# VH-VL binders against Putative dimethyl sulfoxide reductase iron-sulfur subunit B (dmsB): the designs that were tried, part 7

Target 1, 262 residues: Putative dimethyl sulfoxide reductase iron-sulfur subunit B (dmsB), of Halobacterium salinarum (q9hr73)
Amino acid sequence: MTNYGLVIDQERCIGCQSCSLTCKQENNVPMGQFWNRVLTQGGDHVDTPSGDYPEGGDGGTLEMTYQPTACQHCENAPCVKVCPVNATYTRDDGIVEIDYDKCMGCRYCMAACPYNARVFNWDEPEHRPEDGTGDVAERPQGVVEKCTFCSHRVEDGLDPACVVNCPADARIFGDLDDDDSTVSKYIAEYDTHQLLDEKGTDPSTYYINGEMSPGRPWKSKKLESELDDDEAAKAARRRSGSVENGYDVTPHVPAETAGGDD

## First folded at step 1 (VH-VL)

Design d15 (framework fv_durvalumab)
Fold by ESMFold2-Fast, scan of step 1:
Structure d15 (fold): chain C 262 residues (1-262), chain A 125 residues (1-125), chain B 108 residues (1-108)
Amino acid sequence: as target 1 above (262 residues)
Amino acid sequence: EVQLVESGGGLVQPGGSLRLSCAASGFTFSNYWMSWVRQAPGKGLEWVANIKYDGSEKYYVDSVKGRFTISRDNAKNSLYLQMNSLRAEDTAVYYCARHKTYYYDSSGYRAFDIWGQGTLVTVSS
Amino acid sequence: EIVLTQSPGTLSLSPGERATLSCRASQSVSSRYLAWYQQKPGQAPRLLIYGASSRATGIPDRFSGSGSGTDFTLTISRLEPEDFAVYYCQQYGSSPLTFGQGTKVEIK
């Protein structure tokens, strides 16, 4: 059985909000609502403050780690358990979905979600169900909504919009139950963690928590095992903390001549 | 691989009955509205009936209402069309089709993104 | 019911030419609920466009849809040999769901 999951590589994430904007455009998310929030480490929505020093420190600037947070698509989802009409349910492919025809708008699921991943659509335009031509520019009203892993795209064999349009290539999506999938290989090779794992919700979203480094190569979903010797040496130095003041202090590697190896 | 396979077509006399089946695989069948669409020889497409993902709502084109019954068995990933009181004008290839689901449209009416290969029903004396 | 009328009934063109197919509805249809399908002889229909303008998975860029209200258009910018087929528009915004009668795109 397919079991969809997502890896977010925090070392690559630059906090640009493209995932949030793309999600809004793809899913017509209303003004003022977000299915995906980009948080700074510690929960504050602020950029790295120039000239600020951490408590106990006496120099440098704070480095920020960004944490995109949306519905985690939990295997043991509290939002599913509290729904009195079974509108929130888990699909066989692992996606937690809301049946909008059943949703009564009680919002118990919002209170139960430890990730604050759900929104409620307060405006309820009138429409004729038999015509299906109501206000089609807006999301369903009077119901709870959240990230769907872009199941409409996934059902068409496409990755979620936030995955495809991440300029930092910080998101890997696929089948967690297929050991040969890129997402599974990432989870196996890197030290990943789940948000609030002490809550026991068993998220299908995993995070690679890394050090902020401008020297990290931007490789499209390339695993560490797939790095050549030079790339592996650079990655090892970054892990050992060879970055100073936001700059990679790894010794210069001679540049290749223009014209490459094509 | 997402797939729909129809079966049960054949030759039947006017006034007779026939039951079509559609076997779904490669997707979560219980999350989709399903339709039957037919095509008479050399003619265009005609929607016949659809059924909501949980079986709670069923809709039919007027020409088959009262004669055809759409049903589904989500535990078996199967869709059915029971055809009674068949007429010559019911002669067609019958396609099973999945409704593409979009969460910004909850009306239950969707485009058909996956189709079966079709099964031929011939009503002739 | 909403009646969809396609024109022309037959379009005879050569490979490399642009094809423009029209679909007119008897009453206003939201662009969100209009689709286009391609059907080759002996085969099931294939979804090309949904929501009047969104390409389905695997559909080449040469296919595009446009329109609103009662007038919708499918355009094939440069016909390839495999594009000669029958094309159907469909509305899925009102029951009963209805299809146009089809436009046959054939080699000249």
Scores: ipSAE 0.000, ipTM 0.389, lowest interface PAE 13.8, mean pLDDT 77

Design d16 (from d13 with heavy chain R100T Y101R Y102G G103Y G105Y S106G P108L; framework fv_durvalumab)
Fold by ESMFold2-Fast, scan of step 1:
Parts: structure tokens; sequence; C-alpha cells
Structure d16 (fold): chain C 262 residues (1-262), chain A 122 residues (1-122), chain B 108 residues (1-108)
């Protein structure tokens, strides 16, 4: 019935990496691992906020275009097909998940994924979040992990953390099978593409490219006055950063002070 | 453009020491596992050592354990290989290489430097 | 350690012909942990194929990989002048990482 998907608007994306940071904080992803990578035109991973890029990165490109890349949640997922124990599977709502109790760590799914979207958790214990503060529950060891579309949030009626906390509003999430959803309207109104569509994986993640015709006509995006009620409510939720349905949608930040016993 | 530039190779006597350096540019160095791979004259490739993105884990082939030390300086985007107690069998072109999958399953080398020749003789 | 044996040692062909290179492992390799590299004289190796069959970024579709268990192949469907080089297979499923001895593809 429900078929979750994501649109990434590369014309709005400013390369600030808030989506990567928020994903790490929300999902307790260890330092040095990324479920969401922000790539440049050269395909190189960018882990520094925009505004301080060394000369020589993508040296052949005059304009910088950013391509946030995570698990594409493919409908025809090769990672699902190669899993010998069916640990990787596609949910009825389109989300590709890993059953950690079944995963045996063979990593066939990593080799099969053309997007390099999966990480492996070696059996080295972890004792810190990436900011190095406090005791944090360890990620499952000896298993493969990836972007989950924040299924824990989605099951509570909230958008993924990277969507809520994108300051450029460059990410639109929702039900691809609902023609009235914001994500479906975006796909219908803009020319979208899927990464590596020649591979036939049929991603549930779509991109609006930043390319313009040779005459450089500026492509206008939907104005706020053109948003429907769902779109307006979603935009308001992101900007407010408030608690909704019992879950805190405010961007996670380090504690300001320890205060001793508090 | 991703570039890896090795330096420090040369002629050294058996039992001597040599330090190799690799300067990385065009990517976020601190996000990648890095490796040293060598190639003896007229022979194939041999993996030597690798190091985790944060320097916390290091692995070596048995033949160099206790003699070679891999290290990195993420602030300087540099990778190093300290080679001690060198033997004639260590003579090779040494390549600096980047793992293709960033932090995930490594040991694939998507970018290589041009190599630096180490000759153990005399 | 897993020993990779490549055959033939040298393959002499003309541009436009098909090249088929073999890599045989001394024991079963987890079929997805096999890569192929190309090395031209005086140059560093270049990643072509990973996971036995997945092309690396920028690699033309004339290069394809296949195989499982102990038997793997690299196929170049129609040799171009720039394809004459030495090719190495590599396994990354078991420590230590090992490479084959190489197959030289040369002009006949």
Amino acid sequence: as target 1 above (262 residues)
Amino acid sequence: EVQLVESGGGLVQPGGSLRLSCAASGFTFSNYWMSWVRQAPGKGLEWVANIKYDGSEKYYVDSVKGRFTISRDNAKNSLYLQMNSLRAEDTAVYYCARDTRGYSYGYLFDYWGQGTLVTVSS
Amino acid sequence: EIVLTQSPGTLSLSPGERATLSCRASQSVSSRYLAWYQQKPGQAPRLLIYGASSRATGIPDRFSGSGSGTDFTLTISRLEPEDFAVYYCQQYGSSPLTFGQGTKVEIK
C-alpha cells in the first residue's frame, strides 16, 4: 500500500552536510562511518561544511554540484537478492531493512550495492558517540548496516531526521503511491532521475539535477504559495524544530553544560 | 581530482631504515582507510599494511610485522610507512593506495600513487 | 593464505578481438570479494572490477567480470589500443589480501 521514497533537490542543496551530521546523531553512527555521504561532481566524499574547500578538489569543474548519497531503497535491490540468509529484505512499505539477528556478516550485499551505501561493524567495541561525550549504546557488531529511512521515526508519523533538519529544504519524503503526497507532486512536476538507472535497481530515491540548458534558463521551484496543506505543514514542522507525536524533531546537539549531577 | 604522491624511496643497506610518505589531496583524507602495496621488480602486487581512517587500527602482512610501522597525520593529509631492519626481499616499488568504500568494507584500492622505489642492496 | 593463479601468463591479440582472462583460487573465495586491476607500463594499477562483476566508476562496459567459488574471469569484449596492459585479480575475503601473478595482454 504505502511505498516510501525520497526526492533530493540538488538545485536547493548547499552542501552543508547537516543531513550527514543529523543522521549520525539520530542513529548513533560511529565516528568515521556514514550512512549518508555528500558527494561532489567528482564523486569524492565531502565531510566539511561548505565555504572552505581546498583548491584542487574536482579541479575540472567550474560549478559545484552536491549529490547526497545513502541507501537508495531500491525496488529491485541486488543486496536483497544476494543475501543467503534473507537478512536483507524489502518491507511492504518499500524500505529495505536488515534483520540483524539473521545477518551473518558475509558482506555479499556490500559488493552487490552499486551505491556503496553499506557499512560493516567490526567486533571492536564502541564506547563513545562521535562527539566523544558520555556512554552510548553500541551499534550491533558483526553485521552490515545502512540508512533505514529512519523507520523508527516514520512508524511514528515523523519524517526522517535528515529531511526534518535540512536547512535548505532540499529533501522531500513521503508515500510514492499517494498522488496527493508532496513527494509524488515533486516527481510529477520536475524532471527527476535515479542514480545509476542503467543498473536496473529501480531506486526509491530521486534527484532533481542542477543542470540548465545552454541558454541558462533558471528553473523555478514551487513557491510557498503553491504548496498544499501537507506541504505547508511539513515545512512549518522543519522550521519550528518542535516535538511531534512524542518524538523530538529538534536537531540533536551536544549538551551545553554538564552541571555536575544534572 | 584525487592525487596520492609518494616520497622517501631510495637505496639503503640491509639492516637499514627508511621512511616513506604519501601526500593526499582532492578528497577528505580522514574519511578513508589507507594502504601500502608493493611490487618487486618484475613481480606482482603484494599488500603490505593498512590503517583505519582514525589511526586506531593497523594491519600488516606477517613478513613485515615488528619491522614496519604504518601511521597517518590527518591534519596534514599524510600517510607514512616507517621501515626498519630492511632486507633484500623488501626491494620494491611502494604504492600508497586509497580504499574504494570509505569506511565500509575496505581492501579495494580505487586510487593509487605513482609509487616510490625502495632498493635494499650493497 | 589464498593463492590466486592467473592464466594465461601472456595473451597476444589484435585490437577488436575478445580477451578472456582467468583467475583461479587455491580455495573458495567468498564470491563477492574478488577484484580486477589494470596496470600499464610505468603506471600505477587502476581498479576495474570489484565484487567479481561490478564495474568501478568510469570503467567502459566492454569490461565485464564473472565467476564464483574458485573460478573467476575478466572479459574484454572488444580490445581497444589502450587495453593492452597487465591485469591482476585480487581477493579481499581472507587475510592476508592476495593478488594473482598477472596476465599480460599484448599486441600480436
Scores: ipSAE 0.000, ipTM 0.376, lowest interface PAE 18.8, mean pLDDT 76

Design d17 (framework fv_durvalumab)
Fold by ESMFold2-Fast, scan of step 1:
Structure d17 (fold): chain C 262 residues (1-262), chain A 123 residues (1-123), chain B 108 residues (1-108)
Amino acid sequence: as target 1 above (262 residues)
Amino acid sequence: EVQLVESGGGLVQPGGSLRLSCAASGFTFSNYWMSWVRQAPGKGLEWVANIKYDGSEKYYVDSVKGRFTISRDNAKNSLYLQMNSLRAEDTAVYYCARTPRYEVSYGKLFDYWGQGTLVTVSS
Amino acid sequence: EIVLTQSPGTLSLSPGERATLSCRASQSVSSRYLAWYQQKPGQAPRLLIYGASSRATGIPDRFSGSGSGTDFTLTISRLEPEDFAVYYCQQYGSSPLTFGQGTKVEIK
C-alpha cells in the first residue's frame, strides 16, 4: 500500500520561496495565506516571498539554513484526534485531508497542530484567473485548509508542485513503503530528523543536512575526507554517481513524464 | 418537512430599528449555517448576512456592516436580524434561508427559504 | 465582487418548448459554486441546480444545468405550465455572494 512522504534537504535549500509561490499558484491559495512557509533554521518566517534570487541591491553574505514548513502529514496527527466531526482524517496513503463539507470551522485542529500548518478562510478566497487554471478548485469560506501534498497531482502520477519546481532540487517525494523509491533511499542513507519529534506526531516529512530538531546545534555535513568507507558508499549510492564539477546533479524524484516522454 | 417562518417586518421610519425573527422546524437547526437574503420591490435577490451553525462566525454584505446584526438561538430554533439605522434602500422582503451541506458545493447557497417578511422604510 | 449578467431579460415561449437561459460572470467561477433558483410571483425562491449541473432534491429531470468558466446555462427541456417564472443564477465561490438580475420566462 502506498505511504507518501517528503524529504527536504536543507543543505540544498537556498530560501528562494519558489516552493511557496508555486504552491499558491497550483492550489489557488488566497492572498495573505501560505500553505508552505520558508523559515530560517530556529524558527522565524522569511517575510517576503520571492521567485528571484538574489533579490537585487546591495546585500550581505547569505549564510542561512532554511526550513521550509507546511503540513507534515503526521501518522499520529493531533489534528485528526481533536476533530469533533471527523472532517480531518488520514487517507490510506498517509495524506492528511480535510473533508470541507464536514468541516465546521471550530479550529480545534489549528490549536492542536504544533507546526502552525493550518489556515482559516474568514472570507471567500481571492482568486487569480489564469488560462488552464480557472477550473482548479476554489477555496471555500468558513473552513480550515492546509497543504494536501498536492493529492490531485499525486493521483495523476505527478509530484507535488513544490517538489517539481524547486530550482535547488531540495525536495524528494514518493512512497515511503517502496524501498526502491528515491525518498526511501534518502531516509535510509541520511541522518534524518522530524520537526518537533518530541511531540510524538510522527511526521511524514523528514529533513536532512540541517539542524537536528529545535534548538540543537546545526550538525555540519561531513566532508568526504571525514566519511568512513560505509558512509562514503551510502553517499555515492544516494547521488547515483551524478556529481559534476563538485556539484550534486541528482535529478528530481520522478522521471519527467508530462513533457519529453513518448 | 423543512419549514422557515419569518416575522417582525413592518413599516419603520428612516433611522429607526427593527428586529426580524425566523422560526425553523423539520431539521436539526443547530447543524446548519443560516442566512438572510432580501429582495427590493421589483428587483432581484441580494444576500445580506450569514451565521455559522454555532453562532461563532458572522458575515455581512458591506452595505449593512455596522448597522445589522445577525444572531441565533439554537435552543429556540430561531434566527434573528437586528436592523439599526434603517434607510429607504433597505426596503425589501427579507427571507430566512438555510445553507445545505453538499460535498460538491463547498460554499453558501440556499436550499430552503421562508415565505419572507416585508420591511418598508418610509416616512 | 463578481457580477452575474443573465440573458435574455425576458424569454417568451409556449408549453412544450425548450428554454435556454444564460448566466455570464464578470470573472471565472468554478462550476462547483454556481446555483440556479426559480421564483414565482409572491413566493420565495426555490433551489433548482447547485454546482452548475446537479439537480436539487425534488427537482424534475427536465431541468438541467451546464457551463464552466464565465458562461453557464440553465435548460428546461419541455416547458410545463408551472415552469413560467423568474430564474436567478447565483455564485457562491467568492464574497460577497451575488445573484444575477433574473430572466423572466413567460407564456407566449
Scores: ipSAE 0.000, ipTM 0.384, lowest interface PAE 18.7, mean pLDDT 76

Design d18 (framework fv_durvalumab)
Fold by ESMFold2-Fast, scan of step 1:
Structure d18 (fold): chain C 262 residues (1-262), chain A 121 residues (1-121), chain B 108 residues (1-108)
Amino acid sequence: as target 1 above (262 residues)
Amino acid sequence: EVQLVESGGGLVQPGGSLRLSCAASGFTFSNYWMSWVRQAPGKGLEWVANIKYDGSEKYYVDSVKGRFTISRDNAKNSLYLQMNSLRAEDTAVYYCAKEGYKYGLGAFDYWGQGTLVTVSS
Amino acid sequence: EIVLTQSPGTLSLSPGERATLSCRASQSVSSRYLAWYQQKPGQAPRLLIYGASSRATGIPDRFSGSGSGTDFTLTISRLEPEDFAVYYCQQYGSSPLTFGQGTKVEIK
């Protein structure tokens, strides 16, 4: 049985917030909200590319650590425990979802989340530019939302948008219960850390922290020749519809919903 | 060990401005939500504003929205409340309060001694 | 906004007696996000109970909290002289955070 998880390599992360912007584009996240925030190690928030970035000496990636933080998709999720109407639930594949039809807007799950990964839709969601998004669904009003691991993409065999469109290749997504998956190989090879592990939530997101692995060799971009057949197939799917920058910024519309606008 | 020390209160005329400060020590300031709570003379407690541990979210009671601004400086372990367009109804002791759950929402486990703000003329 | 209504407004009792203080919410409040505070004249409030029933550090075991939904209770099993004070309930699960109007426990 599939158990989705994510590895974030903090040594590769350059703090550019492409993951935050692509998440907003892919999921039509309203103005003023973020499902993914890039933090400086220690908790300082970096919300957009135009924000003030703390810089280490020389201003290089080697001296600054960034911590992208979104829903951790915890196996022992406190947000699931507190939901009085069972709107928040854990899928068989490990993804923590919200059934928007059941969500009553009480926000207990927001208070229960130690990662502050949830947002509430008070106002009518802002429309995306017509040229950019096509048939992407409007966000529902009066409900809580969060990172979904882009379940609409994952169900169609694609990686989450923040993974595909990370220019630093700092994000690895896959099946934690498959020892041959790239994500499992990274967890086995490198020292990984779960965020706020003292809380006991058991996140499905793992961080490679240079601070925790001071002797780890520098990583370079993975070459196409190093991909196995499954990785090559995934790369080919991601290149389908790709633009000159090497990835497709058009949001994925699942086949089941392609003919309808809600 | 945990201490919250407030300053900046005083007498101000209606329409004036005041900036309150709260110096925190004895805990990792950057891990906790912080609040301002006020109490008018002889009255009950009223929550005014809170701010997320990283400063990214701020919430206010409706009566102060647009007039008060909560902020924090995690490098200086300090919480602030900028109060503009003050009204007689804002007269109160203002308390700095720490929320007691690391990175999440909590009850107010520690309070400052309070600083008196008097708006009169 | 969630309105918290405390009753009674004033409770007159003698040392050694049991005090029972009520807090009623206008909407359902998760027990995880209800607190009780004690305030003595000239002092800042002091946290007694968080999460409806968890005693804060240093709080004597004569203080206990209970309740769920819209009805919450603070009980002081045997009043000591130092317990005569004003008590406030508070919810911290929904913005705006709100307090009850207070119950004064005074010497009969």
Scores: ipSAE 0.000, ipTM 0.387, lowest interface PAE 19.9, mean pLDDT 76

Design d19 (framework fv_durvalumab)
Fold by ESMFold2-Fast, scan of step 1:
Structure d19 (fold): chain C 262 residues (1-262), chain A 124 residues (1-124), chain B 108 residues (1-108)
Amino acid sequence: as target 1 above (262 residues)
Amino acid sequence: EVQLVESGGGLVQPGGSLRLSCAASGFTFSNYWMSWVRQAPGKGLEWVANIKYDGSEKYYVDSVKGRFTISRDNAKNSLYLQMNSLRAEDTAVYYCARLPYYKGSGSYSAFDIWGQGTLVTVSS
Amino acid sequence: EIVLTQSPGTLSLSPGERATLSCRASQSVSSRYLAWYQQKPGQAPRLLIYGASSRATGIPDRFSGSGSGTDFTLTISRLEPEDFAVYYCQQYGSSPLTFGQGTKVEIK
């Protein structure tokens, strides 16, 4: 029993929007619509008593977290429950999909989705062959659409385009029902959370917002437990350096002073 | 194991007819569009025809329209290509290929599974 | 129809070298609908890359695809003996489906 899910490591996400661009390219999403949005969350601001920002240190600056948000592929999906023609359905592999032949365009599912993850395709697509796209297949019109977890890619045994094209390697996709899958190990090993967990929709998308980075190897989706002794030692040194000096890594920057000391 | 096995190729005279078959196994045949792709000796690949998963839609390259007929029998997991009025330029290895079409995404994908091919030679 | 032109026609290299293969379309093709295939003598084609950059199941990571619009590239970072073959690009966004003429990667 396959049950697809996604982990997004917010500590690795740099907000570059590549996932949104690649999603549009992969799925031919019309201009003006977004299946994936990268949200920016501000942090708490702490001033010195004088109101001036201190140089470095804790609480002296604003911190931002990026939260890529698309269809969460919920196990208890309200969009499935409200569809009067059963066009929105949950596949055996956990992907929430829309049967475009059944969709009548009522948009009840859009109102029911707490993640604002659905879009409606009007009669005329915004991008057309004459817009310079060439002879490219159009998205269906008069229906609701959303992130499909790139089911066309997944059915070929590949990861979604937003996962493959993330330059920060902030996304891990796989089978939640396979305890040996990387995504399952991430959920078990790290502190993950689901968006709006109080709504009871039971998302298949999980977020990490602890300090998982910078200990992981660059462009590696390996769990800390999967690192060999050399990789683990390097990760431990990086974490130790971060505690003492955030950017004081392997290269040593010498402290220089004018003149000698007699 | 997902497999496509072609048969029915051979030597035929110009103006003759030949019927190719492709036996599919290891997947739900009725969920996939299927295609025939050919390759003339020493030349590149040329798409010939597509058929929808339920047989309701058929598409052909212009050079074979009216001469070739693609069909399928989902109960037998089989794809066919009936070739009539054969010409010397139809000489090629004919490949059966699977063409995924994702109903939810409304898009074709690339040919992900190919048969080994069957040689059709049109010569006097 | 969309014409795909591959270059070079033949690429002569040694194992361990990097191969860069070009595919140029006569009109714009969405990256969503471009694929690369490998064909060895006497064998059927094998899907390597689809959607311009996505590796097919079981394809080694030394194969990578890139490009958009009219210019697409297949790169093999370090040639292995089994990689000497003919490579075809294909578009599947417009009917008729069309293939490039092929690039032969051969041993020096």
Scores: ipSAE 0.000, ipTM 0.414, lowest interface PAE 14.0, mean pLDDT 77

Design d20 (from d13 with heavy chain R100F Y101H Y102S G103S S104G G105W S106Y Y107K P108G F109L; framework fv_durvalumab)
Fold by ESMFold2-Fast, scan of step 1:
Structure d20 (fold): chain C 262 residues (1-262), chain A 122 residues (1-122), chain B 108 residues (1-108)
Amino acid sequence: as target 1 above (262 residues)
Amino acid sequence: EVQLVESGGGLVQPGGSLRLSCAASGFTFSNYWMSWVRQAPGKGLEWVANIKYDGSEKYYVDSVKGRFTISRDNAKNSLYLQMNSLRAEDTAVYYCARDFHSSGWYKGLDYWGQGTLVTVSS
Amino acid sequence: EIVLTQSPGTLSLSPGERATLSCRASQSVSSRYLAWYQQKPGQAPRLLIYGASSRATGIPDRFSGSGSGTDFTLTISRLEPEDFAVYYCQQYGSSPLTFGQGTKVEIK
């Protein structure tokens, strides 16, 4: 079955936040909210002026490790399980969506999401003049929202906006169940991981973090899988690895939820 | 019994800084969002900021964005408001109040502290 | 931002009379996200009603709330001297959280 997924190559990511800005423009995301945020290794959000490359300042430095984080589109999504009105659901193609007409604003799904990937629409959505990607509806009030993998684009055969507009080519999107897809070859070729894989949510988003193979392509969308069949085989076995039943929402110790600076 | 006690208010010059604290007891502090609400002398209530139960999300009214920082220390059951670049318009009684439960349950701002007065004048 | 407008600004009634306070929103607010507070001079606000119609714990049954959409009402069925206070409505369905300007209730 079609099963959309995303690979984010942290080795190529430069923290410019074009993915965050493009997502807001493509999806008319309200002021003060982000469906896609770029984090440093410590979890801090990076703010880059006008989408320019950071050479210093608020965007961090080129030596930082960046972790773009949005909805992971989990196969075993706790946000789907806790929704009392079945507003949050998983599509046949693996995309986790929200039926806004059914959403009652209880936010149980936000508490259940270990990635903090969901936002609540407190403010009145403002329509942005959209240039070039078609008509985007006003965002609804009183409901939860998140990254949709740009399902409106994907249904028309286009990649998500954050993928197309990544200047570092750090994002690869496609069908995880098609062994010939670029995204599947990337997962088979390189050592990929899922965020918080111990939680057992089975993300459809995979990360490559700084351990590039010798001879890796300068363009992340062009693989050299034939260069190392053993490595590709190991990656394929890892992708087929054990799946947990979902994460326990009751942490053993408060360290995992330790907010409260000062 | 739920109790919220504010402290840290006082007189400060325009452009100065002040840090407010709110000590919580009688409930599991780490399970609740917390809010700061202010009231200028003789005026109505104005919401200022709130913070998620784990500190991961923070929201502010536009007039204080970039000047005020809300934070919490769940190990100490304490809520804070760091106020920088204070203006005469920030003069108000500041209340801390208990906000959303982590489950999404909400009964308005159901418990309030007694308030602490902040006066910004030369 | 959603603006809440309360009316009347001041309400002066005799003990035992019914008080009806109005709160109108500049745009639709889910009733799940509307609350009413009472504030007496020199005191912190006290939650009276949440979710437009649910009484908070310890609130006397003479207080009731109703309404939906843009029009909400707080009713005090038989005023008592201790009900002298300012009453605020609040919405918490849209950021920033906003309060009405208040209605002062004076019992003669």
Scores: ipSAE 0.000, ipTM 0.381, lowest interface PAE 19.0, mean pLDDT 75

Design d21 (framework fv_durvalumab)
Fold by ESMFold2-Fast, scan of step 1:
Order: C-alpha cells, then structure tokens, then sequence
Structure d21 (fold): chain C 262 residues (1-262), chain A 122 residues (1-122), chain B 108 residues (1-108)
C-alpha cells in the first residue's frame, strides 16, 4: 500500500520561504495564515532568510539551521484521537485529512497538535485578480485547516507545490513503502529524524540534519533571471504542472472539481 | 527491484509506423517522469522524449517532433512511444529509462530497460 | 543545445592502470547536472555518477567524478577486467538532454 511521506534536507534548506509562499498560492490560504512555516533551529520564524544573519551573544556568529514545519501527517496522530465528530482522519495512504462537512470548529485538534500545524478560518479568503475568468476557489470558513500534502495534486500524479517550487531541492516526496522511491532511498542512505520523537506521534515527515548525515550536493545554482527563454520555460513548466508545450502558473485544479472547493 | 521491459521493436519499411511499449514494475510508476533514449548501431546515446507523471507535459528532440508521440497508462504501469513516418536514421535500440520523480527537479536516468531494436529498412 | 565532447575517443589500458576520461561542454552546466554512464556490448547503460561527483548506488569507489562548469572528468583509479566498456557523459541542465559521443576503454 502507498504510504506518502516527506524528507526535508536541512543541509540544503536556505530559508527562502518559497515553500510557504507556494503553499499559499496553490491552496488559496488567506493572508496572515501559514500552513507551512520556516523556522530556525530553536523555533524562531525566519523573516529575512538571506542577508542579515544575527551574530551570537558575546560576539559569536550563529550557525543558522532552518526547519520548515507543517503538518507532519503522523501515523499516531493526537489530532485524530481528540476529534469528537471524527472530522480529522487518516487516509489509507497515510495523509491526515479533515472532512470539512463534519468539522464543527471546536479546535480541540489544534490544542492536541504538538507541531502547532493547524489554523482556524474565521475570515473570508481573499479573491484573486478581477480579470480572471470563472470563480476563484475559496477556503471553507468555520473549520480547522492544515497542510494536506497537496492531496489534490498527489491524486493527479504531481508532487506537492512546496516540493516542486523549492529552489534548493531540499524537499523529497514519495511513497515510503516503495523501497525504490527517492524518498525511501534518502531515508535508507542518510540518518533521518522526526520532530518531537519523544511525543510518540510517529510523523511521516523526516529531517536530514547536516550535522547528523551528509546531504546530496546542492543542485540549484541559477535563479530564473539567469536562465535563457527555453531553460526558464522548461523549469517553469516542471514547477507549475503546465499543459503539454504550454506554460500556466495557476494552481492545479482537478478535473472533477474545477472552480469548486466543496 | 525496479524493472523496465521494452517490447514492440522490429523491422519496418521507411514511412511505416511502430508502437513501442515499456512495462514498469517495482516502483510507483505514476510518480516519475519517464524517457525514451535511443542508440543507433555503433553510435552513442540520444535522448528522444520524456513525459511527466500525469502525461500533461511531453518534450521531444527536434528530429522526431511531429512524428513520434510519447504516452503513458498509469493504471497499467506502461509507457509508450508511437513512431510514425519512420526514416532509416531512426534505426536504433530504444531504451525506456526512469527520469525525475519531481516536476521541479532535473535528474539523471537511474534505471534503464534492456532495449528493443527498431530497424527501418526496405 | 549543449554539446558534450568526450576525449580521448579510445583508451587502450591494462588491468590495474588508472583511466582518466574527459567531458567538455559547449556552455556552462549549471549545478553540476552531469552524469556518467557505463555501457558494455549488448547491454543497457548503467548509471555510475550523478551531479558530477556523486556515486550511484552499488558503484565501486574506484569510480570518481570531478569538475564543474564546462570541464568534467571521470576517473577509474585501478581498472578491473569488468571495467572495459564505453563511457558516456550526459548533461541534464538544459533541454534537450544531450550525451557525449563516448570514450571506449579497451584492453591492450
């Protein structure tokens, strides 16, 4: 059986926030909310990831390690256990989902999550530019939400948006039960760890720390501004899930739910 | 164990058509870009085409554009190459190769099939 | 397209000797997106090196890759009888993917 998981290579992560921004664009997450946060080692959110690095106390220079943190998609998820209406559940493929029709907004799951990965939707989502054709998909209100591993993309054979748009190639997604998947090879080859392992939640997200295991060589050395037209178009098509020989930066919309969210 | 097994090669006359198949096993086929790479007798390797995870993106080398069509059937774990208007210069062993598991990443070909010979001759 | 030129075309060596194979690109290969493959007669290519210097799974440590930009090298430190084959470099930085013409390593 398929069992989706994610490896985050902290040795490659540069704290650029692309994963957070891409997740918001792909999933129409309102301003002021984050399903995916980039933290420093020690838990502080990174605002300017490159440029101004703080020096340590007593004149030392801090060695900066970044920890992107979202829903860990735990196998023993406390958020599932506390849900009084069974709105939060674990899919057969390991993805922890929320059935928005069942969610009553009690937020017990938020208190139970040791990763602070859940948000509550009080406000109406922002609308996209008015020149667009058709309706904009809106996030449901009065319910709890979190990272879905972009199940709408994964079900159509695409990687999560935060994975495809990581310029450092620091995110590896795939089937943990397929020994030949890239994600399984990373877990087998490098020493990985899970966040808050002592809590016993058994995350499906694994981290490679540069101090604990060697990372693969950094693969991205070029910004898009440095690519020629053909190279930029090829890279953009790979990231956006564009149509054959076309380029389209709009979020992936499954055929059966085009323009609708519920 | 990753396996890629090609079939469908054979002798065909110039201007003819042939369809190659590649049966994949031992990995989640639907999660990978896939490629066809060919090798003319006594010559080097030439990338021909690739296809993304869901089949929405396809790319070809210029010499086969408009004549070859790459496709896949994820339910059957199969990759295909439809070759039309075949020319003598298309004579080669055709390899199925596993490409990138990610839409944003560029990757080497880590697994190859055994190849299937296509001969275009009168 | 990026053109890869391999040299020499043929290396005639004995077991135990060191082989040094060159691959030069017509323009800079970004992020070391360069791979090396081994092909024996009648067989499919086998991945040896990716990202210019990383050994693929199961590849002996006598194989090593180096280089960046336009100049790349594959080194076999001590040839074994099974290493006599044709070697190809490949770039995956820019579409179309391109291969070098190959270097044949043959026994003297």
Amino acid sequence: as target 1 above (262 residues)
Amino acid sequence: EVQLVESGGGLVQPGGSLRLSCAASGFTFSSYWMSWVRQAPGKGLEWVANINQDGSEKYYVDSVKGRFTISRDNAKNSLYLQMNSLRAEDTAVYYCARDSPYSSSWYEFDYWGQGTLVTVSS
Amino acid sequence: EIVLTQSPGTLSLSPGERATLSCRASQSVSSDYLAWYQQKPGQAPRLLIYDASSRATGIPDRFSGSGSGTDFTLTISRLEPEDFAVYYCQQYDSSPWTFGQGTKVEIK
Scores: ipSAE 0.000, ipTM 0.411, lowest interface PAE 12.4, mean pLDDT 76

